# VH-VL binders against o27280: the designs that were tried, part 103

Target 1, 266 residues: o27280
Amino acid sequence: MDSMNVPEVLEIKRIVEESESVKTFIFSWDFRREVRPGQFVMVWDFRDEKPMSVSLIDPVRSEIGISIRRVGEFTDRVHGLSEGDLLGIRGPYGRGFELMGRDILLVGGGIGMAPLAALADEATARGMRVDALVAARTADELLFLDRLEAAGVNISTCTDDGSCGFKGFAHERLLTLEENHDMAAVCGPEPMMFQVMRILDERDVPAQLSLERYMKCAVGICGQCCLDDTGFRVCAEGPVFWSQELSRVREFGRYRRDPAGRRVPW
Key: E = the ipSAE of ESMFold2; O = the ipSAE of OpenDDE; V2 = 0.75 times the mean of E and O plus 0.25 times the DockQ between their complexes.

## First folded at step 3 (VH-VL)

Design k29 (framework fv_acasunlimab; at its last look DockQ between E and O 0.06; V2 from the best seeds 0.00; counts 0 for: pae E 12.2 > 2, placed apart)
Fold by ESMFold2, look of step 4:
Structure k29 (fold): chain C 266 residues (1-266), chain A 118 residues (1-118), chain B 108 residues (1-108)
Amino acid sequence: as target 1 above (266 residues)
Amino acid sequence: EVQLLEPGGGLVQPGGSLRLSCEASGFTFSRYWMSWVRQAPGKGLEWVSGINSGGSSTFYADSVRGRFTISRDSSKNTLFLQMSSLRAEDTAVYYCAKGQIGRYFDYWGQGTLVTVSS
Amino acid sequence: SYVLTQPPSVSVAPGQTARITCGGNNIGSESVHWYQQKPGQAPVLVVYDDSDRPSGLPERFSGSNSGNTATLTISRVEAGDEADYYCQVYDSSSDHYVFGGGTKLTVL
């Protein structure tokens, strides 16, 4: 079974401070294992293993970057590491984003901008026009703004407290933006993604959404990443889903599952 | 006004091949998933194949997987179904159907008859 | 693969209410869509997302979905409602669109 796949131990090559709470860890990577924006890796700190989205894909320098927000015991330990320290990496896993058309909208909340930053790099390299709505609670938590600007992305921002850009939630900001995109890619807190998906569906904008679910096996065997009654597995059939695939999932946006598969409130 | 026009169809021997086309107008073709749905004479509706907006993901009913290929050309606003290794049970009216977000078909073509018999 | 079960026929007098069922395992977790097909014609969407009506369709067409049964309800049935009716879901486990076998509505 792929659940017995052993993590490759890699040296942290560089650490980028993205914000007070977010660091990007950069590793050398053998691109014979292709990596697509929206795929994830399992990061092992020799005590626990967690899925993390790839935020930088650089085949020329043979590097990947993994952006990690400090939110708990595992991420606290990883944030305490230095360049030269070791982490285990398994992957990549999951289905990445598909690009289509000429005009793409990215909607990212918090750390959800990480996989979208990788997608933005690919989209701009293909000559697409890229608009990004970057959302956070406060200005200090808006991620990747300089990187997106350097890539030629048209940035709109919103913050809950109004410290940067539109004061309010991402879906409220979205109502004030241009409606003529060929597709959208969305990643962030699941309640935000649900509201954004509803607006994009009303506008007939095809959307792909990246879900975060708890995963141990990363290959779809253990069932801990399943969505409700549908049997979708985030690690195998996602984490990226088209909105058409996801619109019937009763669980989406209403509750989440703990590692034991029990329903819990958001 | 949304229109889906399926020129083509016809008589084919078992084991033969045929390509169906569907010309779309009245909407932004590249923004919508498209499908083929068929109906054998006197029978119900059967979804055959679907394709996402960009054409990068294709889907097939088990009955046609490996024999049919769906494709689209956004520059021509055209959906295609390449059918091969045709069987008598593939005899049906084939409808071009416009998908909507939410996994339903809001517009249908008038259909084209494919007859597979010797 | 996922199976939707419909009664083969339903008969209703004009002015009465017709109820057409669509059975499926856990169909209440799916969005159910309904199509009307008259002889020699293409199908026409009459209900989507369980209970929503397309533009121009009268409010007497309605739908519901819970548990293992979705239902299309046509109130104040008219002779023009005589047709075959199909339910449809998307089955995410197979990536298939699935239709029920169809129900012939006869208006007596």
Scores: ipSAE 0.006, ipTM 0.449, lowest interface PAE 12.2, mean pLDDT 85
Fold by OpenDDE, look of step 4:
Structure k29 (fold): chain C 266 residues (1-266), chain A 118 residues (1-118), chain B 108 residues (1-108)
Amino acid sequence: as target 1 above (266 residues)
Amino acid sequence: EVQLLEPGGGLVQPGGSLRLSCEASGFTFSRYWMSWVRQAPGKGLEWVSGINSGGSSTFYADSVRGRFTISRDSSKNTLFLQMSSLRAEDTAVYYCAKGQIGRYFDYWGQGTLVTVSS
Amino acid sequence: SYVLTQPPSVSVAPGQTARITCGGNNIGSESVHWYQQKPGQAPVLVVYDDSDRPSGLPERFSGSNSGNTATLTISRVEAGDEADYYCQVYDSSSDHYVFGGGTKLTVL
């Protein structure tokens, strides 16, 4: 199926305050256009356009949710919007997560939990056992805990400052967990994902990781989201990658390209 | 070197039962998904059944669900396929296959022939 | 329920390039894997994850996947390449491994 290349102007149905810095914007969605967890949409505020992961997929209510963290001018404008306001949405784009087996581990950091929350809903709907390691810098930045719990997800939390759950980073918490799952899905800060991937690889756990890169076209044409050496386009071949694919990506966990194409270390 | 050895094939009557085994070596057996794939004479490959690394989850093709049971013994590095209520259409070479990240098969056994006939 | 479609046969002269296609609905969004099977032998993985090649396989074997078609390409075909070739995907919606019908490659 081809994704729409022209933004559809949609009304914000409702806004969910996830945290001080994160809001989820809910839109009506025609599910004749399929969307998968891990895919992203381009959000257009009629001035600028940014890729955002889908965090809610609700075929029953015919709704999708897009969780956006306030991090810059674009997101500041979007966070200033109210219910009933309009946004342009085009997509979905990219490769989403695949589910396999019956036991899945989700490892998410910060806003990285957005696509994983959607994946959790799908997995639980399939009757899978879902364990989620939810990481954040502080307790107030932990996302989707109530939603995940309501879905039947087994949650483990970790925070950098120890304000909730395990004190430390996600990969450190993961090291304390002895059980292997049938597969893992990972999304968050790239340094976190890098360390988590190494542990999962050592354990021979199939893992999918969602990368974040600067995206302009979202259709694999402009090359702004190309990964060094491999030629992978995050918007086309990703954003979800298998760990074995990322093992070939030298920049993974080390640096990214800024809008000017310069290397920016993580 | 990865090896998958498949004894246990043979001739069985319709309605009968047969148990296949696959002994694995050359890799950490308990860490990988395993599957059975069969091939009827002169036909293509058909996935039959799969089992996750820990053995807690099993999967079956519609054609064999309720009749076949896949299992594994990590202490013996052995994969099993218990077949019951066998039909003529179950006649095939049965391959033991090692899963890689559970998505494809990087190693295959030599296969064992199962013939269901009166 | 996912279906992979392969041509029953492909013929190629030695030294030429063989292309074997595998069709599927939006297969470009799936990871496609390829197996070679010679008469009386077990299948052997020749391409995985659309275009990756197992160690030990000749560079003559390559794969691509886009849209509704995945392709196995064998360059500089040799007599020894004569075999049946199968494409395969993992269908996560049904938890099934799905094989194509197979393509017989004949080296003329």
Scores: ipSAE 0.490, ipTM 0.806, lowest interface PAE 1.4, mean pLDDT 94
Fold by ESMFold2-Fast, scan of step 3:
Structure k29 (fold): chain C 266 residues (1-266), chain A 118 residues (1-118), chain B 108 residues (1-108)
Amino acid sequence: as target 1 above (266 residues)
Amino acid sequence: EVQLLEPGGGLVQPGGSLRLSCEASGFTFSRYWMSWVRQAPGKGLEWVSGINSGGSSTFYADSVRGRFTISRDSSKNTLFLQMSSLRAEDTAVYYCAKGQIGRYFDYWGQGTLVTVSS
Amino acid sequence: SYVLTQPPSVSVAPGQTARITCGGNNIGSESVHWYQQKPGQAPVLVVYDDSDRPSGLPERFSGSNSGNTATLTISRVEAGDEADYYCQVYDSSSDHYVFGGGTKLTVL
């Protein structure tokens, strides 16, 4: 790729069905263009372009993976593609997660587990002890459990309906986990991340959180990617933020903005 | 106002021991990683030891591993460095440094001189 | 172990721009931080995360980081900028903070 702002047309090498609603699309990648866990790419189907988190980073095989949840017209079309079909990929964009210390806690909700799966690979490769709390509404929406287990990650699960693991929300499960971590990384629905952040702050664990909702904004055309009070652009400065930065944002965990910029409570 | 106060320091014979302390104020001490960084006379900065916010993980430069012990008492906003088996090359000004998100030091103590000499 | 290399000294005239480099293997993939130290004083953070400035520091301090070289740039240099400057990274593989050897800035 000559520039991160020019889409490269890539062949879909493999497709992994993660669940009924999530697929991981794997592409050959030239790692002269560096990619880190927590970054995203723009995926172009030759009609529309949408931001997607990178969920697999494999320099040994020269591959990246992009996990996509079926939530609308664009993603429905992409889910209809087969191995050998073409997609445009532009990026990567945003800042990645930073690792520090010996022990890391990952807290992922639904598709938010995708960027954390890539982070788990990096953390285990660096010799860190990795504990993951994987949360979803139902057992069928828990993602990447086999991949995390294969990487040696210590896994805890919870589902809202109790169909797998602890019955309840991620933050309720986190309260039952008594373990000191040097840092944490969190990605999932914003209300979940807000509650988890409060618990980690109380435990004096520095945390990084990825604001997945704002990755929907187009790079360079992004009034909605600005956070209240701070002026951060998620596409440029995020999507990953430290908990201290997010604690200063009035919007985080309380409301979001629709396409017209109006406040919408969670 | 963030303050890191490092009382004590002194002259110690080779093979001796000394404990440094750093009293923190103006921030929530328990939430931050803390480090000790030293500087030999006329030389550059050298990181010595670090401790996570909860005190459960400690880290040491190879030059001091097994001889120095970092600890904290967050209920008293105090960081410690217990130095043992001191050598002439440990002579330096020792700084208490507040770790910040992103793995840098945003505030430093005034420094405490430790001289190891016969 | 990770090693950061700085020039031992840099000289500039008042009002000119000083550039202090910090060399490291693939340092562009790391976050680089910069400290100013005046004689007899503790270090002071002047740039963090490659290019961000602490509140209250002059805007004439800036930073960049790419490839194998990070750079601290001080524009419109004043006599009061005369000091030693240190770059620093956190080596996550060893959990060590690594400092460069320091650069003495002399304002002529």
Scores: ipSAE 0.572, ipTM 0.806, lowest interface PAE 2.1, mean pLDDT 87
ESMFold2 (binder alone), look of step 4: mean pLDDT 92; pTM 0.950

Design k3 (framework fv_acasunlimab)
Fold by ESMFold2-Fast, scan of step 3:
Structure k3 (fold): chain C 266 residues (1-266), chain A 118 residues (1-118), chain B 108 residues (1-108)
Amino acid sequence: as target 1 above (266 residues)
Amino acid sequence: EVQLLEPGGGLVQPGGSLRLSCEASGFTFSRYWMSWVRQAPGKGLEWVSGINSGGSSTFYADSVRGRFTISRDSSKNTLFLQMSSLRAEDTAVYYCAKSYLGKAFDIWGQGTLVTVSS
Amino acid sequence: SYVLTQPPSVSVAPGQTARITCGGNNIGSESVHWYQQKPGQAPVLVVYDDSDRPSGLPERFSGSNSGNTATLTISRVEAGDEADYYCQVYDSSSDHYVFGGGTKLTVL
């Protein structure tokens, strides 16, 4: 078995305030249970359970970190906790990112930088050149810049309001950046990821994208099986998918489904 | 029809040069990493060289670095391996292979025999 | 360079289950792929990403990968399964594709 299905009750060792709305909760971790960038855990506050991406993987200190944005009742309660308090952690789950080649482009929007920060650490440790495009609505919502800088990552920023870096959206900034990378990894709002994927496809840069809405799926994408150009039918478990797997999913970037299966526009 | 077609191969004297080609059809060649894998007579598979989808990054096994050059021409859907300073131990069947990123080699050429001897 | 270790040969009677191992340091953290090669032919992918099968392959072929050992399992073996089998990983630390030495499956 590669993961646990029973929550382990862990003490919050340290809390890092990343922004007004984002905190990283750090736990001691036994690395006999492997954790890779792009995987997620189920976080249980003894009332509700929610999936959260792993944002820090540190075998030297025997720690993992989970970054949580305050967006509703569950996350508001978790944000109210202090060092020494307990949370249930189950996992890890899902497919992690795969690294290939000498250089990688990371494109993250808002909290989507969380799994990409963990990936940046792994890519840098493997000797890859890492370029990161960090996007947010405002300068105060740009995440992990100090951590990326410490890792030696080449950072570009953009904000919708122009308060830091390029004024505009991630895909607009991407059009001004160097077009040659061996691979890319993308995580953020689905409309942003769709626009970024289209540009990377035109540049023939293979990309992996992390989709939050597929973290709860215990089986692969069941609504649509994609055929790639080789004739393989691709039904893969999330949350991380290659762009070639997503290019034939009609809902990606256009619509989502509510719990009743109804179409909801982005 | 999805295939990789390898014309050529041949007998070359030690120290000589030879270029292999592999023509792709039935899939969007420019989107995939490509590799060359060889197999000496009676021996196992050995990866030789790889190239990214855009052609900007190339990778080589230690045994061929500095002697072999991988390249691609997306306008012709063709992968190349330029071999120089050939040695007897380079004698093998050479396969071109398509890799699905982060996955296996799903499409293979038929193989081209290269014999290095005098 | 990263090394994958396979037994040189495995013998099995028709209808029995064959198991071919692929040993590697921390191989459970890698994606392992398996190929079948018959004399005079190019290799054919039979299992990818540890346990997935290409469309059209029999359900008799399956795979697993944990710790230091990946395993290809062929159930209800048939004479036509006689071939050489290779495991393969991509070693991201060296940017190299690595093949195991191969296992000859003999069906007696």
Scores: ipSAE 0.385, ipTM 0.747, lowest interface PAE 3.8, mean pLDDT 86

Design k30 (framework fv_acasunlimab)
Fold by ESMFold2-Fast, scan of step 3:
Structure k30 (fold): chain C 266 residues (1-266), chain A 118 residues (1-118), chain B 108 residues (1-108)
Amino acid sequence: as target 1 above (266 residues)
Amino acid sequence: EVQLLEPGGGLVQPGGSLRLSCEASGFTFSRYWMSWVRQAPGKGLEWVSGINSGGSSTFYADSVRGRFTISRDSSKNTLFLQMSSLRAEDTAVYYCARSPLGKAFDIWGQGTLVTVSS
Amino acid sequence: SYVLTQPPSVSVAPGQTARITCGGNNIGSESVHWYQQKPGQAPVLVVYDDSDRPSGLPERFSGSNSGNTATLTISRVEAGDEADYYCQVYDSSSDHYVFGGGTKLTVL
């Protein structure tokens, strides 16, 4: 039996308000169904189903957490729920992040810090040195700083408006950081990820990047999910890709597709 | 054309030294982790050493730690393995291989025979 | 140290399905890669990341990985599939790449 393809109805055990627009929903989880940082689950509110990255993986407490930003009808409804309410969860799906070496740089923008927070926990438990560059438009949109600090992560921040830390974009802050890393993991808005990838490529740092927009392709579609001209198979390879693969994708960092398949600038 | 070329090999006495090289072409060498994998005659594959893309971190199997040194020169697209204090049990075909972080060894050299005997 | 266990040999008749196992503690949580090696040749990647195939490889090669066992499956076996097969993982706790002992596939 494939338990991943059948939604399990779970009770919301705890809700953490991360910001005005982001909440983390925590559920008891049976870790015989393994879940790793970088993977996602399908969240079902009994009307619609949407993919959400796992942001907390805690085998000691037997809990997982799913962080959700309020951006539309589905997420507005989920944000209206309370502890004790029910949601359908199926998965996990997709490829998780790989950890190798002695140190890792995490670069997260906005809600992109969610899967990276789970990765930070795994990396620190493994004994890696973890440096995190946390980026957001404004100070109130910086996520998981207290959790990262509690995990022993070395944190650098930047905001577009300068309300916290470095004033500027993630890639501009990265240029001021002179540290070598064995690997990096990047998640956030695609234009940010493109600029960060370019710098990491110049520094010869292998990076994994999470393309959240393609998570839907991993469910219900077999072998037909592709990125632009390179033919990447998101359902087989994503949502996490190595930078060497993404550097060849003409569309990455430049365009996205609307529901009609037309190119839309970022 | 993505390729790894290993020029030569050698016969060395026990306790001796030998340097292996592996020349990369057809891809951006400086972006990839690289490894050396060996295979004794009639035996299985054994990972020996790895190096990150920038050359700042090196990794070694317990059997060679302290005796072998992996290095790279991105200006020459070349991977090296400096072997010292060689033993008869180091006799093997040595393969260089492209080992991107989190990925399989997708490109292999043709192999270089190293024979350690008196 | 992490250990991968493979059967030393597997025999199959032409046209049948060969299954080569790779055992490891919680190997289902790792990414498993498979290599084919013919006598006198370098290894060739045949399956990566548990179940993905390199371009140009026949659909007869497939993989799975769950629990404590990863499996390479070769359907409709041909004489040309006779080779040694190796599984491989990266052990993050030691920063080592680990190979299984290899399985000799004989097509009778």
Scores: ipSAE 0.007, ipTM 0.544, lowest interface PAE 9.1, mean pLDDT 84

Design k31 (framework fv_acasunlimab)
Fold by ESMFold2-Fast, scan of step 3:
Structure k31 (fold): chain C 266 residues (1-266), chain A 118 residues (1-118), chain B 108 residues (1-108)
Amino acid sequence: as target 1 above (266 residues)
Amino acid sequence: EVQLLEPGGGLVQPGGSLRLSCEASGFTFSRYWMSWVRQAPGKGLEWVSGINSGGSSTFYADSVRGRFTISRDSSKNTLFLQMSSLRAEDTAVYYCAKTYWGKGFDYWGQGTLVTVSS
Amino acid sequence: SYVLTQPPSVSVAPGQTARITCGGNNIGSESVHWYQQKPGQAPVLVVYDDSDRPSGLPERFSGSNSGNTATLTISRVEAGDEADYYCQVYDSSSDHYVFGGGTKLTVL
């Protein structure tokens, strides 16, 4: 019997407001059901179920956190909830990030910092040197900076408008940072991830990238999870992939598909 | 497709030195962590040494640290293991192995026998 | 000093299911890989990341990993499956790859 396929009704223990549009919902968690950074859970509000990345994994307090950006009807309803209210949680699902070596570069854009914040905690606890490049459109959209700083992470920022740190895109900032990392983990908008991946490939830094749009495929909701030219099946191994797999996918970073399967530019 | 060729091996006296090489083809060698794994006659697999994709970080089992040196030459698609101060206990078949996404080994060389004996 | 414990041998009849265990402290938090080695040959990866199969491998090979025990399951065992099987993890605290002692599968 697979108990992960049955949602548990959990009480919202604490809510952290990360920004105007992002909240982290904290739940007590039984760590007999293990959770790794890069995995996601299905969040059920008793009407709809949506995949959400785990952004906090705290076995000392027996807590997990799930960070949710307000983008539509489901997330608007969840954002209206208070401490003490109930949500259904099912999972975890998907492949988590793997840690190897002595140092890691994290490159996150917007809400993509959520799974990377959990990874930063694990890497730091392991004794790795952690460098994080945190990117957003504006300063108020930079996420988890205080949490990363508290964990001892070396932080660089960039914003498209120059309101905090380097003015420009993540890949432009990355070109000005030191080249030697044992590995990297990247999560954010696909155009950003594509450009970052190309630089890391040139530097021979193995990178793991999280394709959050394919989380539904990983639990079988969409039924069709393949990427362009290679016929590569994202749902079988996602949402976290090594850069070597993604470099073979013509679709990655160039276009996506709408609900009808038509190609749409980024 | 993916091939790891291990020329070499041989008989060496205790205290001697030997360099193993592993020539890679069929994949982009410079992007993957590589390791050496050995197996003494009739015994199990033992990891010996690993190197990151860029060659900037090297890792060693406690049994060989200070005696063995792993290195790579990406321009030649070749992995090396320089063995020094060899002991009878180092007698084994040595495999070069390509990592699968960092942590598992998806391809192995044929193995090269190293015998340390008088 | 991370240690993986495997039974030294497992015996099954053709068509039965073989289960080979790999014990380790909190091994469920690690990614476990499994290798098949036939006499005189290099090891071959048969299961990676706990439960995934390499391209072309029969679906009768499967894996699981939870708590303190990972398991390699071989369904509908064939005579050609007779081999030594090794589990392996990467110990991120030491940056060492750790192998189990190996299990000899005998197909009667």
Scores: ipSAE 0.379, ipTM 0.720, lowest interface PAE 3.6, mean pLDDT 86

Design k32 (framework fv_acasunlimab)
Fold by ESMFold2-Fast, scan of step 3:
Structure k32 (fold): chain C 266 residues (1-266), chain A 118 residues (1-118), chain B 108 residues (1-108)
Amino acid sequence: as target 1 above (266 residues)
Amino acid sequence: EVQLLEPGGGLVQPGGSLRLSCEASGFTFSRYWMSWVRQAPGKGLEWVSGINSGGSSTFYADSVRGRFTISRDSSKNTLFLQMSSLRAEDTAVYYCAKHYPGRAFDIWGQGTLVTVSS
Amino acid sequence: SYVLTQPPSVSVAPGQTARITCGGNNIGSESVHWYQQKPGQAPVLVVYDDSDRPSGLPERFSGSNSGNTATLTISRVEAGDEADYYCQVYDSSSDHYVFGGGTKLTVL
């Protein structure tokens, strides 16, 4: 009924190549329709519609950005588009990150840095101290380092292969970082998020985690959108959840669902 | 049993001071953010002040900023509100409440009446 | 600061459904929490994070939040549901917790 439920056909104003497999698509946006870090939009290529996190929120330039990793047919088609081409955008949807306190820790893995980059911009604009742990399999998969540096963020990196920063996983690097933060925000592969959440819980740091799990419907109830143990609809209840909520979900970090809805170990 | 216990409040003259306390039991006090919420007679709820789990960050409503100080002592599982320069409009029942940052107040104290009158 | 608007009162007959609204600019992007307060008692959380219920509370209490309006719905109302109800959000721009003015629910 309101403007968020009606798709807008928007022109791709600018495309930023973030890596070999990731691009950020930038659109003009009317900020009478507010957008917050952690929210997502439905991106429509006139064939399929997929949920994508908002990675740039710039009310000064009246722009939003959406970062997309190339992983299948839809994303391959979108990656083939050029400046001036059109995409349908509907939203924003979902619960965004909530900021509080003076110090925040961001922990991002791969494309999970996309919603955290938007959060970093808001946190620094509010005068918060921002520490970011950016994790990836290899150095060429680390995302948004230049943007985070430009925002004044204190950056730590780690790669599985040791090609940049600490050699190891995000949770192993986190164990070497000694800071008391008022809150944390985490986004990345579920096994990484689970391990990070446990460390933050032990340190009494409240964490918000972003789940982009099977978000094929923005508003409706869908078996693939729900968390099995709680019946939460990720697109309606999330995608951002507090760590206490996720600690009660048996499947978080342990199992995923195949297309038939069967549990498959990570 | 999860509880927040507030010892009795008091009657204070305008311009005076009073310290409220809230004793926690039945949960790990140091894991939670704490707030004070007040309610003037016949009026609605008003958030007054909040403090993070470690006590390093404090927050205040504009109406009390510079006059009230929130603090906590994890060794005693106790939350405090030091009130100074009290005014008649500070007359209210004061509740302590447990929460995560930006989330619901899931456990409330029984309330402590503070009356500011000559 | 953020402002939440509630109707001052709502009346309902036993067994019917009561709906209490909470209006706020783009409140659908916030997490809304609801509290029940009976005379002489502390508030009790009845709905949190828009639509979740605390353990042990009746399924009759539910919530929704979209656009500029959040709603607390109480189905099959009972005389014991008569109370004041408050909505609440966290305003991240000011780091303030904001309550609505409260709604008195009267059960006939």
Scores: ipSAE 0.005, ipTM 0.445, lowest interface PAE 13.5, mean pLDDT 84

